VHH binders against F-box associated domain-containing protein sdz-33 (sdz-33). Designs and how they scored, part 25

Target 1, 300 residues: F-box associated domain-containing protein sdz-33 (sdz-33), of Caenorhabditis elegans (q9u232)
Amino acid sequence: MATVPFPILCLPDFVLQKSLKLMGVVEHLCLSILSKNIKQLIATLKGYPKCFSFKFVPFTSLTVVGERFKHFSFRFDIDESSQNANLRSYTDEGTYITLTVPGFTVKHWIEHVAYVLCRNNSIKLVLWEPNIDEVYEIVKDMRTVEVVIVSSEIQSCHLLKLFPSLRYLGVYKAPISAQILTYNLLHLEVKTKVTLNDILISNCSNFSISGNDVSDKELNFFMRSWIKGSNPRLTKFYIRNSLRVRDPYLETVLFQNIDYIETHKKIYWRTFEISRPDGTKADVMWDPLYNSYFNMTVQH
Short names: E, the ipSAE of ESMFold2; O, the ipSAE of OpenDDE; V2, 0.75 times the mean of E and O plus 0.25 times the DockQ between their complexes.

## First folded at step 16 (VHH; framework vhh_enristomig)

Design r2 (from j2 with S31D Y56T Y111S; at its last look DockQ between E and O 0.14; V2 from the best seeds 0.00; counts 0 for: pae O 11.2 > 2, unsure alone 63.5 < 65, grease 24.3 > 24.2, placed apart)
Fold by ESMFold2, look of step 16:
Structure r2 (fold): chain B 300 residues (1-300), chain A 122 residues (1-122)
Amino acid sequence: as target 1 above (300 residues)
Amino acid sequence: EVQLLESGGGEVQPGGSLRLSCAASGFYFSDYAISWYRQAPGKQREWVSTIDSGGTTYYAKSVKGRFTISRDNAKNTLYLQMSSLRAEDTAVYYCAAQDDWPLMGDYEYDSWGQGTLVTVKP
């Protein structure tokens, strides 16, 4: 039988405040369920990061990023009959802790954690194999700004309707649709197959692609199209190709019929500047040793 | 995919200085948050410092003001300048990378280096 540790409520206010500032996410959550006064005091500490991630499947969990880039992952233990939920996570010493509040559901925990630790309603969702309507019912009072779809084929129209504040979208294993490609996302990350035409129709500001072997000829066509005005909202374009043997002729194909200035040439990478006729410039960074990545960043 | 190699460890007198390097390959270094960790014999591995993809630096309280983290994106290299070294700084130092391109960082480290030993003589 565990006892309630440490009667922190008996401390003078100045000692209590100093003690709380030395504690981390797990300690704050543990204390926040003991007293309404402590809950309010922890909520006023302000300064927790806005990085609040909520993961669905294979089990429901949430992750909070604390100080020093530590992350804290909690798993929900849910009683299906009552929908009551406990939070469980490892301690630094490798043992589990369990947080229990009578009557709390997953939704109650999300609201509590957001109130206590993250003084905003913005949330990141990581979706494996979820029922998206069930997820929406849990998080609908939050501003969902980031969604990562790992292994489900969620309807694009439905997803965008449910989460109108969406700015960041990751699509890892599901087919990507034209609706997603043309949506005004701040960031789009793709690990599923995309074509050159998919790239050209995209309307996101930052586009990250991995798991695709985009050819040098296709990259050349993209850059020539960009110079002529394609992808007008694009500010950053990143591709990670499969590692392969060095191709000494890649530069010739990649920049064929492109006016460029080489700005850096060293063993592991090369950088170039290309320009639109209106004076807009982009920096291109490329790894000729392994031909493993291509990065284009629009200046200013 | 990600490969990290620490170097620059060695023996140093108390109050001395040492510069660690972490050479990176197999990824676009500019997109990663890179961290130093250390582990003394018989102790847990502890965080030392991080420099994110935007160049912002973070330090553990025990090393703030004595250690300086930096990166050279042109050389794909992370550095840790250590000064005013103490016996408690004796440890194996590791670098670790986390992909923090907008959506890829779920705060699990993609790779760890093999470590470099720093010994501060009694």
Scores: ipSAE 0.006, ipTM 0.193, lowest interface PAE 10.5, mean pLDDT 74
Fold by OpenDDE, look of step 16:
Structure r2 (fold): chain B 300 residues (1-300), chain A 122 residues (1-122)
Amino acid sequence: as target 1 above (300 residues)
Amino acid sequence: EVQLLESGGGEVQPGGSLRLSCAASGFYFSDYAISWYRQAPGKQREWVSTIDSGGTTYYAKSVKGRFTISRDNAKNTLYLQMSSLRAEDTAVYYCAAQDDWPLMGDYEYDSWGQGTLVTVKP
């Protein structure tokens, strides 16, 4: 990029740093395009929270979430003929500013925003469209650490192959595939119907199920299977957001034919310990007020 | 079924105060981050405030210093105390819940309420 003759670009670094601290995200985004030096300075600033997630919704929006719930929201205006894109930066006041850089595509903007705000170019990819190849072309040069799949058409080994660095996968509003379940992910989150068999064949370290109604009998079977050696990679399995209220005394169903030790008893939850013959132990937290509120952590 | 029910909306004069409530049911409330959003007529829905499962609060710049978010886990209720209300605060206010345990990521809220209308006008 050609050097832009702006006076601010001629200021010493210590002055620039002070000035930059007084500026907002939009200014940082703009100035970082104009000067590599400023871009680097911005990257060293402590004003931005640690990037928790860099959410990309293909062809629509980009959201950066820093340490929980501080949001930076962007949208793309794409010229289909040239593939150039403008960036709309939204404020907390509900307004937005449009940034235009000649020649910038969506990919350019994503990379730029990622550098400025996240500094590590790690992204959480949210997929609503079936064309994974097109999305991949946009994000292939970035580090994708998490993918959320909303469309069933994307649930394939092809997706996983495209993102070898993927550690976290969310499956939302789509049936889970066996290929995904058997993949050795660090974390798999499923917000769709899950069967006992799905749970048993899962090969992720952390398995999170939400919005499912897994019965105590099924959980019992799972635990018994685990004791027998199923899910050897499992470190954590948890089910949340069940609305079914159960009898708090139905603990016997959950632990039927299982040797267990109750380790903690609280008002809202109880903790149990189960063991494999090989000595491996797991803590099972159980909330009797919510059916399938189940949290199993394997001890290491 | 997860349910969020907002209440407390109404008409108030500029500079006035209003307290919104969101009653939650059908999920383990204490493990959720709960948020307020608002949508003004003809505008997009915007984030207002969040309180996470640990009690940490977050605010949009436009409401910081004027609004206070809080929660009562015993009552499964979220609150938004609004003060120094302005015309631009006029909107339908929505409650949203996101499972906050474990801290593995933030994608989208699990549930939304129906909203409650706040109108700020003389």
Scores: ipSAE 0.005, ipTM 0.243, lowest interface PAE 11.2, mean pLDDT 81
ESMFold2 (binder alone), look of step 16: mean pLDDT 77; pTM 0.777

Design r3 (from j2 with Y56T M104T; at its last fold request DockQ between E and O 0.20; V2 from the best seeds 0.00; counts 0 for: pae O 13.1 > 2, placed apart)
Fold by OpenDDE, look of step 16:
Structure r3 (fold): chain B 300 residues (1-300), chain A 122 residues (1-122)
Amino acid sequence: as target 1 above (300 residues)
Amino acid sequence: EVQLLESGGGEVQPGGSLRLSCAASGFYFSSYAISWYRQAPGKQREWVSTIDSGGTTYYAKSVKGRFTISRDNAKNTLYLQMSSLRAEDTAVYYCAAQDDWPLTGDYEYDYWGQGTLVTVKP
């Protein structure tokens, strides 16, 4: 990119740095396009949170959620003929500024925004659209560390093929597939219906379930199966349920035919230890106040 | 049944104060990040404030310094103390809850309230 004759670009770095600290996201986005030097300076600035997620709605919008709950909202105006796109940057006041860069596509903007806001282009990709192929073409050059899927059409081995290095996966508002469950993910989060069989066949290290109605009998069965050697890669298993339970005596069902030691008893939760014959132990946190609040951590 | 019920809305003069409440039930309140959103007539819903499960608070630029979010886990209630109210604060205010576990946070809210109307006018 040719040097743009703009006075601010000629300022010493220490002055630029001070000035940049007084500027907002839009200014940073603009200036970082105009100068590589400024782009680098921006990258060194403190103030931008680590990016937690890119909520990407293909061809419409991009929402960046940083650490924590810092929001940056963008929208794309795409010229269908040229595929060039403008970027609308929204403010907290509900207004927006449109940025135009000749030749920039949606992909260019996403990459640029990611660089400016996230520094290293590591993103959590949140998908609400079923067309994973199109999205992949846009983000393939970015470092995707986590994907959240809100479409049943994406929940296939195809996704895993596109993102072979994927370690974290969220499945929302769609049935979980066996292919996903059996994949050796580091972390799998499911906010859809999960069966006992799904839990048993899961091969992730960290399995988090929410919005599910897993019974204590099912959990009992799972624990018994675990003791017998099921889910050998499991390090953490979490179930969070929103339903209140009035009966605090669910322990009798939960730990039926299981040898356990109660290690902690608090007002709202209890902790137990279960063991495999091979000596492997797990801590089980149980909250009797809420149905199916279950946290199991395998001891290392 | 999960419920978020906002209250405390009403009419107030510019410069005035108002306290909103959101009563939550039917879910594990203490583990949730809870947020306020607002939607003015003819405008898009916008984020106002969040308090996470750890008690850390976050504010939109437009309300920072004027609004204070807080929660009482014992009462399963979220609050929004609004001060120095302006005409542009007129909106329906919504309570939203998001499971804040693990601490990395989610992108979407699990539950929404019905909203309470705040009108700032002379």
Scores: ipSAE 0.006, ipTM 0.249, lowest interface PAE 10.1, mean pLDDT 82
Fold by ESMFold2, look of step 16:
Structure r3 (fold): chain B 300 residues (1-300), chain A 122 residues (1-122)
Amino acid sequence: as target 1 above (300 residues)
Amino acid sequence: EVQLLESGGGEVQPGGSLRLSCAASGFYFSSYAISWYRQAPGKQREWVSTIDSGGTTYYAKSVKGRFTISRDNAKNTLYLQMSSLRAEDTAVYYCAAQDDWPLTGDYEYDYWGQGTLVTVKP
């Protein structure tokens, strides 16, 4: 079919702006490659404040996160010899829309998409089996806000050397090192195995753990250690256990030898307050019917 | 074995109603945010509605006021009540479950169903 120009540039400026605001991500990207003027115009809208996700393997992809539960995913079709790349959106039916700019590499596309769509020039990295130096060269001019390590080890010193201002780190299937645990992250998400000792040595502000069965006795020890001054930077500690049902008489194990105040009791949720000797307080939320989570929030 | 199984799709006249169900098994349903998505032939999959683990509901603009999402944690089942159906609602409807892990804000869904077809006659 012949290419049909978009006559949207012939509209009065205020009508043009309103028309563009009604369009979606794919339409904005399609228009943005037509000319430098259109690219700049769409960039003034920057309606997508969330970070991009960049997945390197098994295929290179980019996801634009818009509303809380709305995502737009694109895959790169990369020529191995030249490293030229097409950007494509695909469906489960196998149909796709392909955007082509002569000479664009993955790096060019990431910079282009961030420029026209992303309010913060931010990227999230999802690393399956990475060559981290190659990934860094692609994204070094962007603000990297989050890294997720899925299935391989990355030497902690090397990662932190490349991303010294890293605030969010996820470790899903790879072993986690003491260097990562003790690093002053804003948020550490773990879906790999951790011990009570690993939790106690952690220095992050927000610590999220899943895929581990942390017992009430271990949580009790953690809370008693926190009362004595452990985990001094901790603001939020969140655990999702795999257990669904808990013996209601095990509540006494969780708070054994802890001075606490029960601050709220609902049919499915109970909230408690514990304190350090210096007056610092923490809220603990516990579900007596479903032992699938533990939530502690420090009141700063 | 993790499963999300949609049902309740079918053919309906414009203005009609359908109730979709999504039966979940093999994971702790009550701690997940559960969503409905739909995909019309030749289009990208689009978000329809979500209910989080706390019961708060969210709707796409195109369906707000016409569709109602709900969940029954005792039955591990998600529902979508669709009313005032239009031809443009014709699509395969999928349920999807996301670990409602609030600290990361990760929006990639962990589990997807196979879909159920809804056809609204022109």
Scores: ipSAE 0.005, ipTM 0.261, lowest interface PAE 10.2, mean pLDDT 74
ESMFold2 (binder alone), look of step 16: mean pLDDT 80; pTM 0.807
ESMFold2, fold request of step 20: ipSAE 0.000, 0.005, 0.000; ipTM 0.164, 0.185, 0.206
ESMFold2 (binder alone), fold request of step 20: mean pLDDT 81, 80, 80; pTM 0.809, 0.804, 0.805
OpenDDE, fold request of step 20: ipSAE 0.000, 0.000, 0.000; ipTM 0.258, 0.214, 0.233

Design r4 (from j2 with S31D Y56S Y107W; at its last look DockQ between E and O 0.19; V2 from the best seeds 0.00; counts 0 for: pae O 10.6 > 2, placed apart)
Fold by OpenDDE, look of step 16:
Structure r4 (fold): chain B 300 residues (1-300), chain A 122 residues (1-122)
Amino acid sequence: as target 1 above (300 residues)
Amino acid sequence: EVQLLESGGGEVQPGGSLRLSCAASGFYFSDYAISWYRQAPGKQREWVSTIDSGGSTYYAKSVKGRFTISRDNAKNTLYLQMSSLRAEDTAVYYCAAQDDWPLMGDWEYDYWGQGTLVTVKP
């Protein structure tokens, strides 16, 4: 394939590689469009994380966050008649550079950005205002490894049907549905109101709750239920950012009618061990002082 | 008990500078995105700035270039350095803490301070 006649494109790979290391994301995006070779070289460069989180506002913007919170902000200018789109890459100064490629749609840009920035093209998809069907059409050819939904529209299991290989799911600002709870996810994170029943019917391996006020009484019940065989797939149950008031004596409620062993006691947290009759054990870490979090890890 | 306590507010002349502080306690400060909001008399509360748990900073257009947000995780303290202050910056300034997930753009915060008053007047 004939390369665009730019002198830089004619440089040896080792020189190109050195040059590319001195360039920014926008340059990488541009050059990677012009040359497949350069695109491949960019993929070998150090500095980009292997996977990005994509905060996606359909047909408007894309915010990419890599490891350690490296941010890249993009916006799409879409021609409604042709569905062609330009990409605006925003700088830290609040300015932006517009990239135009004839024939490129939003999907093309998303794929291109993902390829350039992500080594394996795997994405964590964060949807704030999702039309899941429209978004799916854009990302269906990409490797979505995690989805976070910040919408009440997640009440159906439609998402799970669209992403059958999904292992990680976050549900934010929406009631959790039974369909989601009972699905065999590897990891479910919920930042909405969760009831004891929701916890009990959950079928994920890792269940993380944030911003909830699950009472110690409820947790006690959960643990007792677990001891009796509930949540057989559970490996980790984690609650953080509780609004409960600090109470160092809540242990008495938390472990009421439960046989337990305190394994560790530190200033800010304590660790306990509980056991099933079948010999399965779990470590329970409890922090009544800060954040009042609860962390239960089933021992393997 | 979770607490956010703002300080550093006061009266300042236009063009002047002021540094606000927000002392946090009762939660894992380092895991949170911390933000400044402000509310002027008779107006709605508006977002001013955010620093996430990774140290990335974000600013409202109205304060960009004039305000600088920073944090000291060791001290569990958020700062807002304000410069080139204007009359329109007069407001009660609030700090707010948010779990750093999901990504920026979610303005539902877990914890709020009581605010500190900043008055810019000749």
Scores: ipSAE 0.006, ipTM 0.270, lowest interface PAE 10.6, mean pLDDT 81
Fold by ESMFold2, look of step 16:
Structure r4 (fold): chain B 300 residues (1-300), chain A 122 residues (1-122)
Amino acid sequence: as target 1 above (300 residues)
Amino acid sequence: EVQLLESGGGEVQPGGSLRLSCAASGFYFSDYAISWYRQAPGKQREWVSTIDSGGSTYYAKSVKGRFTISRDNAKNTLYLQMSSLRAEDTAVYYCAAQDDWPLMGDWEYDYWGQGTLVTVKP
């Protein structure tokens, strides 16, 4: 049980509701474990925006994301014998807190936090070498909309079947699979090796690639393929943290056999426009001083 | 290669000021949220301040009103202006970079620096 710093629990319900609306996420969570009445009052507060989402790192941490991207992070402290879990955090008031409820496991905490703070049940998962079935059993009543996986391997078909609401996927470490590439994601982030063919078969709307050595010739081929109709769902394509060193005068390779308009030329950033025959346009940006950044945005 | 290099640490009297810098290389700095963390001897690493890719700033309660975070995307450099320093601000200060939410949070920063020591004399 959390420490109650003052006799707010003795107030009439109408006064208590007014007081609760002045409190933050951590205070609500602390109070919510004291009684069913307080828990219910907090969960049903009218006119009080709560959290937008929460991030779960199984058996490690839980982060609640509130207004202005304010993050409230809690670490699980799990007893090996009983599997009882405490939540531990450091508040922005500079105090260290531990929340304890007898018999609560990680699953109980997820259910409690979702009930009290985030009633839409959307969840982000960050998974490190996971047992996917174990994770699923904990979060199966949630709408999993975002997953980041850091793992040496991924059972792609199984992952996608377990989380049908998935819109955002980050793949780190494991080789990227064709099933993930062709899945209809809003956003795919990849920090593993990606080939030109992987890019061409992708069906996501936003594709972010980091730490890859995609050549100017490969980018040229991609853009020419896009002009001919490839990647029909693509709205944004980013390459970040490229290891390539590019001659700033070698833009002719990048745009070879492509009709383009240079829309802005600044010392550090250049922007270009390319078009499909049907009139669809895309903005392309690259940095001639560093030659390691590529950004294509389709105009709809 | 990706690198974050902190500098500007040193010894200062209580009530004094320091400016820390974090020079970034090997990635597109403007796409990242950048944070300062600190770790005092024998304590856990503590979040100090964040500036996101859109320029919004966030501060821990213990430093709000005394510290100011800023970034210069043209120079790939993050700054922390520290004023009204106290003995409890003595720590190694680290910068850290992460992709913008929603894919990653503060528990899995993509890149970390080696740190710079700030000592506030008793």
Scores: ipSAE 0.006, ipTM 0.206, lowest interface PAE 9.8, mean pLDDT 76
ESMFold2 (binder alone), look of step 16: mean pLDDT 80; pTM 0.804

Design r5 (from j2 with S31D Y56S D106N; at its last look DockQ between E and O 0.04; V2 from the best seeds 0.00; counts 0 for: pae O 13.1 > 2, grease 30.5 > 24.2, SAP .733 > .668, placed apart)
Fold by ESMFold2, look of step 16:
Structure r5 (fold): chain B 300 residues (1-300), chain A 122 residues (1-122)
Amino acid sequence: as target 1 above (300 residues)
Amino acid sequence: EVQLLESGGGEVQPGGSLRLSCAASGFYFSDYAISWYRQAPGKQREWVSTIDSGGSTYYAKSVKGRFTISRDNAKNTLYLQMSSLRAEDTAVYYCAAQDDWPLMGNYEYDYWGQGTLVTVKP
């Protein structure tokens, strides 16, 4: 735990505000549970950067994302019978801290942290085989902007209805649905089987695929389709492939019937430029030694 | 803007040593588990070693006792000291940063470098 000197609680409000601005996120959280006055002062502190968001793993942990994307990770210590929860963490120096508020549940902690430390009520969820309705009841007053879900199944319509602010979605294990593919996401990451047709119907801006092997012929077809106007919202397309046998002619297969310009050539990666007829350009980068990835970025 | 920049790769004879570095920027390095991965020609990318945010180290069986992972949080730099190198260690070595989440494995956000080539001559 951060130590709070008793004299700070005796200071006039303007001096106390200046002292609070010298403290970090963990110290603010520690102080916020000691006094309603300090809690209110920290929550209303003007001109001082607050955390940007936090990452929630239901019933397991909470990570607060602060200035310069510094992460402050806490684990929940939950009494199963009462659902009361403490937050526990080790500091960078290895010091163990526990934050305790009598009667606080996981939901109370989410609300408290958001009130005191965050610029808004945005959260990122990491869900493992979830009871999605139970999670929703905890976070329904928050703006859920990102979900990573590892589950054998997903009720896509229900998920998207519950989290209307969703911009980032990671789907692992469950089959991907057309409802998710066509949803207007900023970023979609999948670690499950994805077909070429799934890629072509997708409506996300950034599409990342892992754990699939997409052939050079399929990538060629995708690029030719993009040149003809497919995937109009797509800005970035990234595939992490397993290794393929190196083929010195890989670029010939990959770019068959595509006009391109090689823009960079390095031992471990090469970059190419392709264009639509309207002049829109994209950079294509791949790993010529191991064929471990394909990356396409539409130029601004 | 998050970046991971690997360096220190090169050619060595069997039994030789190399020290790889990974310079990190754009995030608070001390909050992350940082890992080395490698990908040899014709093989899938494989995990090599991890050092978590608390400083605990973990190694793949194939490198345990020969490789040492370490981190310098003041310099935002990850290191891999490799010794007793073998031909099978030839690969592109990547560093990766991931949230230190005990039940999630690699399901958190990943940042990857572009790699540094290590070649151990036959």
Scores: ipSAE 0.006, ipTM 0.187, lowest interface PAE 11.2, mean pLDDT 76
Fold by OpenDDE, look of step 16:
Structure r5 (fold): chain B 300 residues (1-300), chain A 122 residues (1-122)
Amino acid sequence: as target 1 above (300 residues)
Amino acid sequence: EVQLLESGGGEVQPGGSLRLSCAASGFYFSDYAISWYRQAPGKQREWVSTIDSGGSTYYAKSVKGRFTISRDNAKNTLYLQMSSLRAEDTAVYYCAAQDDWPLMGNYEYDYWGQGTLVTVKP
């Protein structure tokens, strides 16, 4: 419909831009629905953070997290009979405004919000206890570049089939299957139990582990294996909350039977260099006492 | 020192209500997602609810519509309002704090409280 009897919609673009800059996210969401032109103008506005997190609970809530820790929180009111949904936009004060658009489903709202707030329609999907299939139906038309799952469903590797272009995966509170570990992810982050074997068979470029009691002996074995050619795609291996040692200067276990050079020594952490026979080098940052982390970065 | 201290547990009749609290200290509470877990006798610990740093709330299916999670950042306190309690809700309830994903560089493991017992007598 070319003519909407809404004065704001009839303003010149330069005036609209000025006006839009004075408006909040709710107004932008509303106006973007009413006018394609305004929707496009909003997309050109500065001020919205780049979207790097889309926290979602199916049929319940959506939180968009952008740069500078900006949060936008939404909930959905779904009519089960029609599958139409209203959007509740929450303020920092705990109040909310309900937006109603006839015919809009949760999917429509998610897409709309993503467009308005994220612009590039790329999302990092963070799911708490999700039904992956249901979530997929909602986000399948969106660009999902990262996924974090707090669900046992990840074990079946079904997620990888649904998101074949997935590069980043976070796994929380679920055992990891070999299929996931051996997948060529750019980044795998795990906050579940991980064994040495899991680490060795991993095929991701960046492997981050937390909440695991990986011993120095196990790390030693891993490094030795790496030197021998294991994990050829690995660029970074990070472990937090490893077993603590009493003496931060005791590296004999960690580097047993490994040729290494200490490159840096600080009060709380030390840096070492290890090398493959082919000349590839890696930096190992080690804090066994305070932060209890191990960080290995392969040099390019 | 990081501490999470649960309180508010007790005995309640089916259909009753109870409010749990979790007092946090020793970390930047506002930057964390805070969760409730519970463990029934002979069962594994299960997730109940989470409120992230942005204030979004998440619930297990089993408690959705009955439980309400909230937080007061000024008081560094997490709450769980439980209503329509059932026998199956009997458990030790734990609060846990986790770095709110996807903050870069945050790999901290969950901090856990000692738990508070909730008993719903049939």
Scores: ipSAE 0.000, ipTM 0.231, lowest interface PAE 13.1, mean pLDDT 81
ESMFold2 (binder alone), look of step 16: mean pLDDT 80; pTM 0.803

